# VH-VL binders against q8ixk2r445to577, part 180

Target 1, 133 residues: q8ixk2r445to577
Amino acid sequence: FFGMLQNKGLTDYCFDYNPPDENQIVGHQVILYLCHGMGQNQFFEYTSQKEIRYNTHQPEGCIAVEAGMDTLIMHLCEETAPENQKFILQEDGSLFHEQSKKCVQAARKESSDSFVPLLRDCTNSDHQKWFFK
Short names: E, the ipSAE of ESMFold2; O, the ipSAE of OpenDDE; V2, 0.75 times the mean of E and O plus 0.25 times the DockQ between their complexes.

## First folded at step 8 (VH-VL)

Design q66 (framework fv_recaticimab)
Fold by ESMFold2-Fast, scan of step 8:
Order: structure tokens, then C-alpha cells, then sequence
Structure q66 (fold): chain C 133 residues (1-133), chain A 120 residues (1-120), chain B 112 residues (1-112)
């Protein structure tokens, strides 16, 4: 599956990656932003290796979570997907991060009015349910 | 055996468009990105952009963004690169080349190249 | 963009010679999480498409003779042909695949 990755609970928001410098795309946090329908910085692909791939730029970027963190950041995709880059998109729309055993939740960024995807304990909340448009 | 077979040579007038095809065989077409690289006579290699045959998603180099369109037809395992508003300095050999879909990887297989000559 | 610079632009050599070609990137192409250098070398003969020789800076592509070797890390890379053969006269290109894809300007290897 591929397209804009939208939240069921935070209904107008999509995964968004807009790094400050296009020449330094690795290492910045994935955010949530109003879905604009144009692809670009909101275009992602879910692969057979359980990666969430950022398909608008080279190098091939894959969303990852570093050990002990709860934020999603952009890493380089690897020939064999490392465990920190694997997410299971389940039938109910939950996005399960295999290495941490946690789910991706739409959440308010600490100390701001912006929204980000964060790892949280898995619940049946609509804020943890995602789908491609 | 992996093969990328490109369409034949083209001669175009300035202002015209050209559409080059690249037919893949010997592997799962949707498992690899298809990139396009050109080479002007006596010059080096210039990357133009790529398409994901799986999603149809594209990324073009800024030098070509307004003139290039990359598409694919998964039913016949063929990728296309169309370049519009041709100029004499678009005279080059145009190559398709595949990139492994699992991570960042070099161009492991190349098409034979399509010579495009732009002349009046 | 990462700029790739090759040296020399051309060189003349004889069969049996050891040949070295160098490549420098304007910024590191070493990815710290996997310790791999995103650097490749290609051979191009006149009228032919480029052929992948080396990737990950030092890994030979299947079917490439062992006289070809790659070395280096970060920003400085070398392609070595240990004992030049007649079929090795060609143009050689380095390429980074760390951020987008950019090529060196090429090194033309000519017969003396």
C-alpha cells in the first residue's frame, strides 16, 4: 500500500516529513500535518518488509524508532530491514512497532500545538488507527 | 536472467517530445525502482529521476522537473520516460537502470541505451 | 548535492600495470548505523552501458574479476586494478548513493 497515511481519530492529519534541509533528510522527526492530497512530503509506501518508506526523495528513507525513544525519525532504508524500521499495519488499522511492542499514536507534541506520531502502549483508540488514502 | 530492453533510436526536432520505453524481464518488476540516467556525447552520466513500479511514485531531478514524466505499465513490465520541449543539448544516450527496492543500492543492471538526437 | 571528484581525468597504462583511480566526496557517504559506505564504481566501454563493478566501497559485484578492488571510507575512495588486462581499457566512474545519486566526472583509462 502507498499514499497519504491518515489517522482515523485525528481525521484531517497525515504522516508528513518536511526536513529543514532537503540535503540533510536523515535524522529528523516525522510529524503530522493537515492532509493536502498532493503526495510530496506526505507520500509513503508500506513495503513487504514492513517498512514505511518515504518515496519522494533519494536516498530511500525509512521511518525508524531509536532504542529508548518514542519518536519516529527518518533513517536510511537498508537491504535487509533492521528491526527498528519494522511496523505491522494490522487489519484494524493499528501500526505496531515490532521491536518496541508499542503502537503508533497521533499525539500532541510536547510544549506545542503541533501533532506528531509517537510510540505508546497499544490501545483500541482511533488515534492509533491509520489508513492509506 | 535480468534484462532491460529499451526502444530504438529517435531523431526529433527542437520543441518536440520523445518517449523512451524500457521493458524489464527476468525479475519481479515491482520489486525494483527504475531510474533514468542520460549521457551526452563525450560527457559523463547525469541522473534524471526514478519511478517506483509498485506505487507509481516518482522523483525527478530539479533540472528535469518541468519537462520529464516517468510512468510504468505493470501488465507488460515496462517503464517509460517522456521528455518534452526538446533542445539540441538534450541529444544524448538515455539509459534505464534498476535499483533494489530494499534500501539504497547502486544501479546493478542497465538497459542498452536509447540514442535521442535533436536536430533541425 | 554531494559532489564527486575523480582523479586523474585520464591515464595511460600498459597491460600488466597496477592502476589506481581515486574518488572524493564533498561530504561523508558512510552511514554510521550500519557502517557501510554508499559508494559504487562502474566501468563503461565505448558504445556500451555502464557496468557495476564495486558497491559498498569494497564489495565486488558477481562476475567481476578479482583484479578489481575498492577501498576507502567516508570521503576518500580508491579503485585498484592489480594487473591490467586488454579488456580493462574503459572509462571508470564512481557514484554515491547516500543522498540522491551523483557521479564523478569519469577517468578514461587509455593504452600507452
Amino acid sequence: as target 1 above (133 residues)
Amino acid sequence: QVQLVQSGAEVKKPGASVKVSCKASGYTFTGYYMHWVRQAPGQGLEWMGYISPNSGGTKYHQNFQDRVTMTRDTSISTAYMELSRLRSDDTAVYYCARVRYSGSYPFDYWGQGTTVTVSS
Amino acid sequence: DIVMSQSPSSLSASVGDRVTITCQSSQSVLYNYNNKNYLAWYQQKPGKSPKLLIYWASTRESGVPDRFSGSGSGTDFTLTISSLQPEDFATYYCQQYYQTRTFGQGTKLEIK
Scores: ipSAE 0.200, ipTM 0.753, lowest interface PAE 4.7, mean pLDDT 88

Design q67 (framework fv_recaticimab; at its last look DockQ between E and O 0.69; V2 from the best seeds 0.00; counts 0 for: pae E 3.7 > 2)
Fold by ESMFold2-Fast, scan of step 8:
Structure q67 (fold): chain C 133 residues (1-133), chain A 120 residues (1-120), chain B 112 residues (1-112)
Amino acid sequence: as target 1 above (133 residues)
Amino acid sequence: QVQLVQSGAEVKKPGASVKVSCKASGYTFTGYYMHWVRQAPGQGLEWMGYISPNSGGTKYHQNFQDRVTMTRDTSISTAYMELSRLRSDDTAVYYCARVRYSGSYPFDYWGQGTTVTVSS
Amino acid sequence: DIVMSQSPSSLSASVGDRVTITCQSSQSVLYNYNNKNYLAWYQQKPGKSPKLLIYWASTRESGVPDRFSGSGSGTDFTLTISSLQPEDFATYYCQQYYSYRTFGQGTKLEIK
């Protein structure tokens, strides 16, 4: 599975990563933005190692959640995926973060009209359902 | 045994295009990125770009962005690098080199190189 | 681009000598989350493709003799050959793989 990673509840919103400096892709938050269908900053790959990879940089970026946090942050992919970079894409479309035992949910960013993916307790909400387009 | 075998030497005129192939064997072709690096006579190594054999996705260094095209054919485990509008200063040995899929590793296996000579 | 500056450009040495080659990056190639320096060293003999010697600044590739050692962190790196052998006369390159790939200009090691 690779492509634009779209939310079922927030129609037309996709995972998006737009680092300000391509020589330093680490440490910025993954956001949600209107799906543009062109890949690039919205092109992700779900791997057999349970990673969500950002493919427009080398070495590749891998989405991670730091201990105690609920935001999805871009890290460098490693030869062996660390536990904080592992997500289970389930049959119902949920993205289960193994280390925290929480699910990725489309959520409104505090004090703004923008949206971000955040870790939340797992529910059957469409805001926690994702698919590759 | 991992091997990367490249196509033979080419002699081209300025303005022409060259397409170099790199055939992989001994490993899962789609599990590794393929990068291209060139070396002009008496000069150092210059990174050109890479392709993901799995997705077909590419990224080129800005110095080559308007003239290079990287492709692959998964059915024969072969990657290609085509450089267009050749100039005399494109005379170099062109290498393919393998990178683990995470990109967090250096070039562990290299092709033998393809000499491309551009002369009038 | 991360620019790699390598010195010296050439070096004459005798068998048995201790040889050091240095490499500097224009920005840090240390990844703080795993404490690894994304820096490699290659050996290239005339007419041959480069051969990986060292990765993560100080880890020797399998089969590489222990007279080769890498050191350094962040922006300053050194390759050392503790007792030069006849087969070590070659060109050596450092390379960063923290953001894409860039190489130093190379150090040609010649017999004195």
Scores: ipSAE 0.613, ipTM 0.866, lowest interface PAE 1.6, mean pLDDT 91
Fold by ESMFold2, look of step 9:
Structure q67 (fold): chain C 133 residues (1-133), chain A 120 residues (1-120), chain B 112 residues (1-112)
Amino acid sequence: as target 1 above (133 residues)
Amino acid sequence: QVQLVQSGAEVKKPGASVKVSCKASGYTFTGYYMHWVRQAPGQGLEWMGYISPNSGGTKYHQNFQDRVTMTRDTSISTAYMELSRLRSDDTAVYYCARVRYSGSYPFDYWGQGTTVTVSS
Amino acid sequence: DIVMSQSPSSLSASVGDRVTITCQSSQSVLYNYNNKNYLAWYQQKPGKSPKLLIYWASTRESGVPDRFSGSGSGTDFTLTISSLQPEDFATYYCQQYYSYRTFGQGTKLEIK
């Protein structure tokens, strides 16, 4: 799968990654932003190795969640995918993080009107459903 | 067994275009990125950009972005680099070079190079 | 771009000598999560394409003699040839691949 990764419940919001320095893509948080397809910030690939790849850089970025955290952070892809970079995208759209046993949910930041993908206990919420467009 | 065989030398006038081919064999063409690197006479190596043969997606270095087009034909395992509006300082040897999956590795195989001369 | 600077630009040496070539990047090419430096060294002989010698700063490519070694981390790297052979006279390039690709300007190693 390749394209914009959109949330079912938070309509018209997509995974977005826009690091402040194009030579330092590691360590910044993935956000949700209105889907637009401009500037290549919203194009991701889901691979057979269960990675969510940011394909607009060489080496490619891979989304990770560090142990004990709930935020999605950009790491570099590796030949053998680390456990914290493995997600299962189900046919029903749920996005399960294997290491933490949690699902990716569109969430509102407590002190703002901005949105981010976060790990939460898995539910049937449409805010935990994702699809490529 | 991995081979990258490039098209022959070209002589061009300023303002023309050149299209260099790179035919791959001995591996699964769509499993690796193809990069292009050039080297002016007596000078160092300059990275130009890459193409994903699987998706056709490209990224070009800013110095070439408005003049270079990289394409491929997966049915014949061939990558192409076209440089337009040639100048005399585009005279160089142009190489294709392969990168392992995900792009987190150096160039392990190179083509033999294609000499492009831009004069008069 | 991550700028790569090599020293020296050229070097004269004799068969059997030990030589060192240095390379400095404008920012770190160490990926802390796997502790690898995304830094390679290539050898290029006149009229030939480059040949990979070393990657991840210190790992020799298959078939490369053990007289070639790489060291360094972060921004400062060294290629060492412990006992020069006649076939080692060439131009050597460092390259970062942490963010796209950038080459050093090259070091020409000549027979004295």
Scores: ipSAE 0.415, ipTM 0.815, lowest interface PAE 3.1, mean pLDDT 90
Fold by OpenDDE, look of step 10:
Structure q67 (fold): chain C 133 residues (1-133), chain A 120 residues (1-120), chain B 112 residues (1-112)
Amino acid sequence: as target 1 above (133 residues)
Amino acid sequence: QVQLVQSGAEVKKPGASVKVSCKASGYTFTGYYMHWVRQAPGQGLEWMGYISPNSGGTKYHQNFQDRVTMTRDTSISTAYMELSRLRSDDTAVYYCARVRYSGSYPFDYWGQGTTVTVSS
Amino acid sequence: DIVMSQSPSSLSASVGDRVTITCQSSQSVLYNYNNKNYLAWYQQKPGKSPKLLIYWASTRESGVPDRFSGSGSGTDFTLTISSLQPEDFATYYCQQYYSYRTFGQGTKLEIK
């Protein structure tokens, strides 16, 4: 699966990654932004290695969750996917992070009008449902 | 035995276009990124961009952004690089080069190179 | 772009000599999460395609003789040929692959 990764509950919002430095894509937070399909900031791939890859860069970026955090941070993809980069996109649309045992939820950023994907306890909320478009 | 076999030498006039092919064999074509690198006579190596044979996604160096088009035909395991609006300083040997896993590795296999000469 | 700077641009040496080529990157090519340096070295002979010698800064590609070694981390790297052989006279390039790809300007190793 590849393309825009769109949220079901927060309609018209997609995974978005826009690093401030094209030559330093590691360490920044993945956000949610209106799905526009323009540019390369919203193109992702879910792989058989359970990675969510940012394919517009070489080496490819892979979304990771760092220890003790609930945010999605961009790392580099590795030949052997680290445990903190493994996600399961389930049939019901839930995006499950294996290591934390939590689900990715579209949420409002604190003290902001912006939105971000955050790890939360798994529920049946549409805000935890995702699909590629 | 991994092999990358490129098309033959080209002679072009300024303003024309050239399309170089790179046929891959000995491995799963869609499993590896294909990059293009050129080398002007007596000069160093210059990275041009890459294509994902699987998705067809591309990224070009800004120096070529508006003139280069990289494509692939998965049915024949062939990558293509087309450079338009040629000028004399585009005279170079053009290489296709394979990258190992997920683009996280360097170029382990190269084509033999295609000489493109641009002259009036 | 990450700029790669090699030194020297050219050098002359004799068979049996110890040769060192340096490469500096404009920013670190060390990935802190796996502690790998995304740095490679290539050898190119006249009329031939480049050949991969070293990757991850210090790992020899299969078939590369032991006399070739790579070292360094972060922004400063070195390729060393411990005892130069006749077939080693060529041009050498460093390359970063931490962000896309950029090459050093090359080092031409000639016979003295």
Scores: ipSAE 0.869, ipTM 0.942, lowest interface PAE 0.5, mean pLDDT 95
ESMFold2 (binder alone), look of step 9: mean pLDDT 92; pTM 0.937
OpenDDE, look of step 9: ipSAE 0.859; ipTM 0.941
ESMFold2, look of step 10: ipSAE 0.313; ipTM 0.741
ESMFold2 (binder alone), look of step 10: mean pLDDT 92; pTM 0.941

Design q68 (framework fv_recaticimab; at its last look DockQ between E and O 0.74; V2 from the best seeds 0.00; counts 0 for: pae E 7.0 > 2)
Fold by OpenDDE, look of step 9:
Structure q68 (fold): chain C 133 residues (1-133), chain A 120 residues (1-120), chain B 112 residues (1-112)
Amino acid sequence: as target 1 above (133 residues)
Amino acid sequence: QVQLVQSGAEVKKPGASVKVSCKASGYTFTGYYMHWVRQAPGQGLEWMGYISPNSGGTKYHQNFQDRVTMTRDTSISTAYMELSRLRSDDTAVYYCARVRYSGSYPFDYWGQGTTVTVSS
Amino acid sequence: DIVMSQSPSSLSASVGDRVTITCQSSQSVLYNYNNKNYLAWYQQKPGKSPKLLIYWASTRESGVPDRFSGSGSGTDFTLTISSLQPEDFATYYCQQYYSSRTFGQGTKLEIK
């Protein structure tokens, strides 16, 4: 699966990543932004290693969850996907993070009009449902 | 055994286009990124860009952004690099190179190179 | 782009000599999350494609003789040939793959 990773509940919002420095693509947070087809910031791939890969920048990045955090941060992809980079995209659209045993939910950033994907306890909420478009 | 076999030498006029092919064998073509690197006569190596054979996604160096197009045909495990509006300084050997594994790794296998000569 | 600078651009040596080539990156290519240096060395002979020698700064590619070794971290790296053999005369390139892909200008190793 590849393309825009769009949220069902938060209509018209997709995973988005745009690092401020192209020479340093890691360490920044993945956000949600209105889905658009103009740029590469919203192109992701779900791989056989259970990675969510960002391959529009060099080198290739993979979404990770750092210890004690509930945000999605971009790391470099590795030969063997580390545990904190493994996700299961379920048939029902839920995106499950294996290590934390939590689901990715579209949420409003605190004190902001911005939206971000956050790890939360798994529910049947459409805000935890995702699909590639 | 992994092999990357490129198309033969090309001679072009300025302003023309050239399309180089790179046929892969000995591995799952869609499982590895394919990069393109060129080398002018007596000069060093210059990275041009890459393609994901699986998704078709591409990324080009800014120096070639408006002139290069990388494509692939998964049915025959072949990657293509097309360079348009050729200039004399595009004269070089062009290589396809595979990235090890699916992450950020060095180039473990290279094509034999394709010589492209641009002259009036 | 990360700029890679090799030294020297060329050198002459004899069989049996110890040879050292240096490579400096304009910024660190050390990835803090896995503590690996995204740095490779290639060998290229006339009319041939480059051959991978070293990756992760110090790991030898399969089939590469023990006389080749890589060292360094961060921004400064070295390729060492402990005892030069006749087949080692070639051009060597360092490459970073931490951010995009960039090569050093190359070091041509010639027979003295």
Scores: ipSAE 0.331, ipTM 0.828, lowest interface PAE 1.9, mean pLDDT 93
Fold by ESMFold2-Fast, scan of step 8:
Structure q68 (fold): chain C 133 residues (1-133), chain A 120 residues (1-120), chain B 112 residues (1-112)
Amino acid sequence: as target 1 above (133 residues)
Amino acid sequence: QVQLVQSGAEVKKPGASVKVSCKASGYTFTGYYMHWVRQAPGQGLEWMGYISPNSGGTKYHQNFQDRVTMTRDTSISTAYMELSRLRSDDTAVYYCARVRYSGSYPFDYWGQGTTVTVSS
Amino acid sequence: DIVMSQSPSSLSASVGDRVTITCQSSQSVLYNYNNKNYLAWYQQKPGKSPKLLIYWASTRESGVPDRFSGSGSGTDFTLTISSLQPEDFATYYCQQYYSSRTFGQGTKLEIK
């Protein structure tokens, strides 16, 4: 699967990565933004190694969750995917982060009207269901 | 066993376009990115961009994005780089080079190069 | 872009000499999560394509003689040829692959 990674509950929003500096692709938070269909910042690929790749840069970026954190941040992809970069996209649309045993949920960023993907306890909420478009 | 074989030398006038090919053999063509790098006479190496043979997705360096097009044909394991609106300072040897898809790596195999001369 | 600078631009040496070439990046190419430096060295002989010698700053590519070694971390890197051989006269380039890809201007190694 590759394309826009869209939320079922927060219907108009997609995974988006727009770092402030192209020379510093690593370490910034993945956000949710209105789906625009233009690729680039919203083009992701789900791989057989259970990675969510950001393919608009070299080296390829891979979404990760650091120990003790709930935010999704951009890391560099590695030859063997580390555990913090592995997400199981299940048939019901849930995106399960195996290392933490939590699910990716569309959530409001604190003190903001913006939205971000965050790790939360797994539920049947449509805010935890994702699909490629 | 890995080989990247490029098309022959080209002589073009300013304003023309040139299309260079790079035929891959000895490996799974869709498993590696194909990058393009050029070298002007007596000068260093300049990265131009890349294509994913698997998806067809491309990324170009900003210096070339308005006049370069990279494509591929998976049925013949060949990548192409077309540069338009040629200027005299586009005179260079153009190389294709591969990069591992699953990991970040340098250019491990290079084509032999295609000399492009732009003169009036 | 990350700017790569090499020193010297040219160097004259004799067979058997120890040669050191340096490379500096405008920002760190060390990736903190895996502690790897995204830095490579290439050799280019006249009329030929570049050949990968070293990657991850110090890892020698298969088939490259052990007289070639790389060292350094972050922003300052060196390529050393411990005992120069006739086939080593070439231009050497460093390259970062941490953020996009950029090359140094090259160091031409000439016969003394």
Scores: ipSAE 0.539, ipTM 0.841, lowest interface PAE 2.1, mean pLDDT 90
Fold by ESMFold2, look of step 9:
Structure q68 (fold): chain C 133 residues (1-133), chain A 120 residues (1-120), chain B 112 residues (1-112)
Amino acid sequence: as target 1 above (133 residues)
Amino acid sequence: QVQLVQSGAEVKKPGASVKVSCKASGYTFTGYYMHWVRQAPGQGLEWMGYISPNSGGTKYHQNFQDRVTMTRDTSISTAYMELSRLRSDDTAVYYCARVRYSGSYPFDYWGQGTTVTVSS
Amino acid sequence: DIVMSQSPSSLSASVGDRVTITCQSSQSVLYNYNNKNYLAWYQQKPGKSPKLLIYWASTRESGVPDRFSGSGSGTDFTLTISSLQPEDFATYYCQQYYSSRTFGQGTKLEIK
């Protein structure tokens, strides 16, 4: 799959990545923002290696979760996907992070009206359902 | 065996366009990014941009953004680079080069090169 | 873009010599999360396309003779040929692939 990765429950919000420096994409948090499809910040590829890839930049970024953390951050993609970069997009739309055994959920950033994707215990909430458009 | 075979040499006038092809074999074409690099006579290597054969997405170096178009035809495993409004300083050998699945790798296979000569 | 500077521009050597070529980047090409330098070396003979020799600064590509070695980290890198053979006379390029892709200007290695 390739496109904008939208949340079912948080309607009209998509994965978004806008690194502070276009040449230094590593280590910053993925956010959720209103879907607009402009500026290349909302296009991701779901690969056969179970990566969520930000490939409108070279080198390509792959979404990762570091051990013990619940935030989605950008790493560089590698030839063989590291375990912390593997997500299963399941048939019911849930996005399962294999290493942590948790699901990606659209969440309100604490003390803010902003939204981010975070790892949470898997539920059947529509805030844990994702699709490409 | 991985092989990249490019189209033959071209002689062009200033202001014309050239389209170079790069036919891939020996691997899954859509699994690897295709880059274009040129080399003027007696000069070094200059990166021009790339295409994802899977998505068709491209990125061009700013020096070429207004004149280059990269495309592909996945049914015949072929990438194309078209350079328009040619100038005499576009005389060079143009290479296609493959990058493994991830941009964490350099160019592992190169085409044989296509000489483009732009002369009055 | 990250600027790559090679030294020397050319050099003359004899079969059997040990040769060292250096490359300097304007910014670090070390990716801290995997501790790898995104730096490659290529060999190009006249009329031929470049051939990959070294990647990740020091990893030899399959089929490349062990007389070729790479070293360095961050911004300063070296290609060493321990005992030159007749087939090693060529132009050598370094390339970074950490942020986009840029090449050094090349080092021409000639027979003395």
Scores: ipSAE 0.054, ipTM 0.660, lowest interface PAE 7.0, mean pLDDT 88
ESMFold2 (binder alone), look of step 9: mean pLDDT 92; pTM 0.940

Design q69 (framework fv_recaticimab)
Fold by ESMFold2-Fast, scan of step 8:
Structure q69 (fold): chain C 133 residues (1-133), chain A 120 residues (1-120), chain B 112 residues (1-112)
Amino acid sequence: as target 1 above (133 residues)
Amino acid sequence: QVQLVQSGAEVKKPGASVKVSCKASGYTFTGYYMHWVRQAPGQGLEWMGYISPNSGGTKYHQNFQDRVTMTRDTSISTAYMELSRLRSDDTAVYYCARVRYSGSYPFDYWGQGTTVTVSS
Amino acid sequence: DIVMSQSPSSLSASVGDRVTITCQSSQSVLYNYNNKNYLAWYQQKPGKSPKLLIYWASTRESGVPDRFSGSGSGTDFTLTISSLQPEDFATYYCQQYYSKPTFGQGTKLEIK
C-alpha cells in the first residue's frame, strides 16, 4: 500500500511529515494534517518489512518510536528494519506497533488544537483505524 | 547479470524536450529506485531525481522540478526521464542509476549514459 | 544541499605509488542510530559511467581490488590506493547519501 494514510475517526486528517530542514529529515515528529491529495509530505508507503516509509526524500525516511516514548518520529530506513520501525497494519485498520504492544491513535497535541499520531493501548476506536487513500 | 541500457545520443534545439530511456535487466525492476544523474562536459555529477518503479512515486531536485518528468513502464522494465524547455547548459551526459529500495544505499549500477547536446 | 569538497582537484602519480584523496562534507553524514557513515566513492574512466568502489565510508564493493580502501567519519573522509596500477588512472568522486545525493567535484588521477 502507498498513498495518503488517513484516519477513520478523524476523517479529514492524514499522516503528514513536514521537516523544518529538507536536507535533514531525521528526528522530528510525524503530525496529522488536513488531507490535501497533493502527495509530497503526505505520501507514505507500507512495506513488506512492516515499515511506514516517507519516500519524498532520498534516502528514505521510516517512521519509528524510540524506547519509552509514545510519539512517532522520522528515522532513516535501514536495509533490515529495526523493531522500533515495524508496524502491523491489521485487517480491521488498526496500526499495531509490535515492539511496544500499542496501537497508533489520532490524538490532540498537548496544549494545542493540532493533532498527532501517538501510541496508546489498543481499543476498537475509529481513532485507531487507518487506511491508504 | 545486472544491466541498465540507455537510449542513444540526442541533438536538440533550445526550447525542445528530450526523453531518455533506461531499460533494466537481470534483477527485479520494482525492487530498486531508479535515479537520474547528469554530467556536463568537463564537470562533476549532478543528481536530478528518482522514481520508484513499484509505486510510480517521484522526487525531483528543486533545480529540475519545473522541467523534469520521470516515468516508468513495468511491463518492459524501462524508466524514462523527460527534460523540457532545453537550454544550452543542459548539454550533458545523462545517466540512470539504481539504488536499493530496502534501505539507504549508493548507486551500485549505472547505465552507459546518453549524450544530449543542445545547440542552435 | 550538503556540499562535498574534494582535494586535490588533480594529482600526478607513478605506478606503485600510494595515493590519498580527501573528501569533506559541509555537515556530518554519520547516522547516530546505526553508527554508519553514508558516504561512497566512485571511479570514472574517460567515456565511461561511474563505478561504485566503496560505501559506508570503508566497505569495499564486491569485485573491487583490496588496494582500494576508505576511511574517515562524520565530515572528513579519505580514499587510499595502496599501490597504484595502470588501470587506476581515472577521476574519483565522493558522494553522500545521508540526504539528497551530492557529489564532490572530483579528483583526476594522472600519470606523472
Scores: ipSAE 0.247, ipTM 0.788, lowest interface PAE 4.4, mean pLDDT 89

Design q7 (framework fv_recaticimab)
Fold by ESMFold2-Fast, scan of step 8:
Structure q7 (fold): chain C 133 residues (1-133), chain A 120 residues (1-120), chain B 112 residues (1-112)
Amino acid sequence: as target 1 above (133 residues)
Amino acid sequence: QVQLVQSGAEVKKPGASVKVSCKASGYTFTGYYMHWVRQAPGQGLEWMGYISPNSGGTKYHQNFQDRVTMTRDTSISTAYMELSRLRSDDTAVYYCARVRYSASYPFDYWGQGTTVTVSS
Amino acid sequence: DIVMSQSPSSLSASVGDRVTITCQSSQSVLYNYNNKNYLAWYQQKPGKSPKLLIYWASTRESGVPDRFSGSGSGTDFTLTISSLQPEDFATYYCQQYYSTRTFGQGTKLEIK
């Protein structure tokens, strides 16, 4: 699967990665933004290694979660995906982060009116359901 | 045996467009990204961009974003690079080169190059 | 863009010589999560495509002779040819693949 990764509950919001410095893709937070339908900074691929790849940069970025954190950060993809880069896209649309045993949820960023994907305890909320468009 | 075979030399006038092809064989086409790199006479190598044969996703260097289009046809394992509004300083050898899909890797195989000459 | 600077731009050497080419990046190409340097070296002979020699700064590509070695980390890198052979006269390029892909300007290795 590849395309814009859209949230079922937070309608019209997609995974978005637009780093402030084109020379440094790694280490910035993945955000949610209004789906624009043009790919580019919202174009992601779900791979057989359970990675969520950002394909509009070279080298390719892979979404990761660092130990003890709940934010999704861009890392470089590796030949064998490390555990912090593995997400199970389940049949019901939930995105399960195996290493932490938590699910990706669309949430409001603290101290702002922006939205971001965060790791939260798994629920049946539509804010934890994702699909490629 | 891995091979990347490119289309033949082109001579173009300023303002024209050129479309270079790169036919892959000897490996799974969708398992590797296809990049384009050019080299002006007597100059170094300049990265232009890439395409994922699997997804069709592209990324172009900012110097080429407004003039380059990269496409592919998976049924014939061929990638294409079209450069429009040609200028004399676009005279160069254009190479396709593959990058392993599973990770960030260097260019392990290159096409033989396509010479594009732009002159009035 | 990450700017890659090579030195020297050209050098003359004799068969059997030890040759050293250097490459500097404008920012670190060391990925601190896996401790790998995203740097490669290529050889290009006149009229031919570049050929990959070294990647991850120090890993030789299969089929590349032992006389070629790469070293360095972060921003400073070196390609060494321990005993120059006739077929080694070529232009050598370093390349970073940490953020996009950029090449050094090349080092032309000429016969003395």
Scores: ipSAE 0.255, ipTM 0.771, lowest interface PAE 4.1, mean pLDDT 88

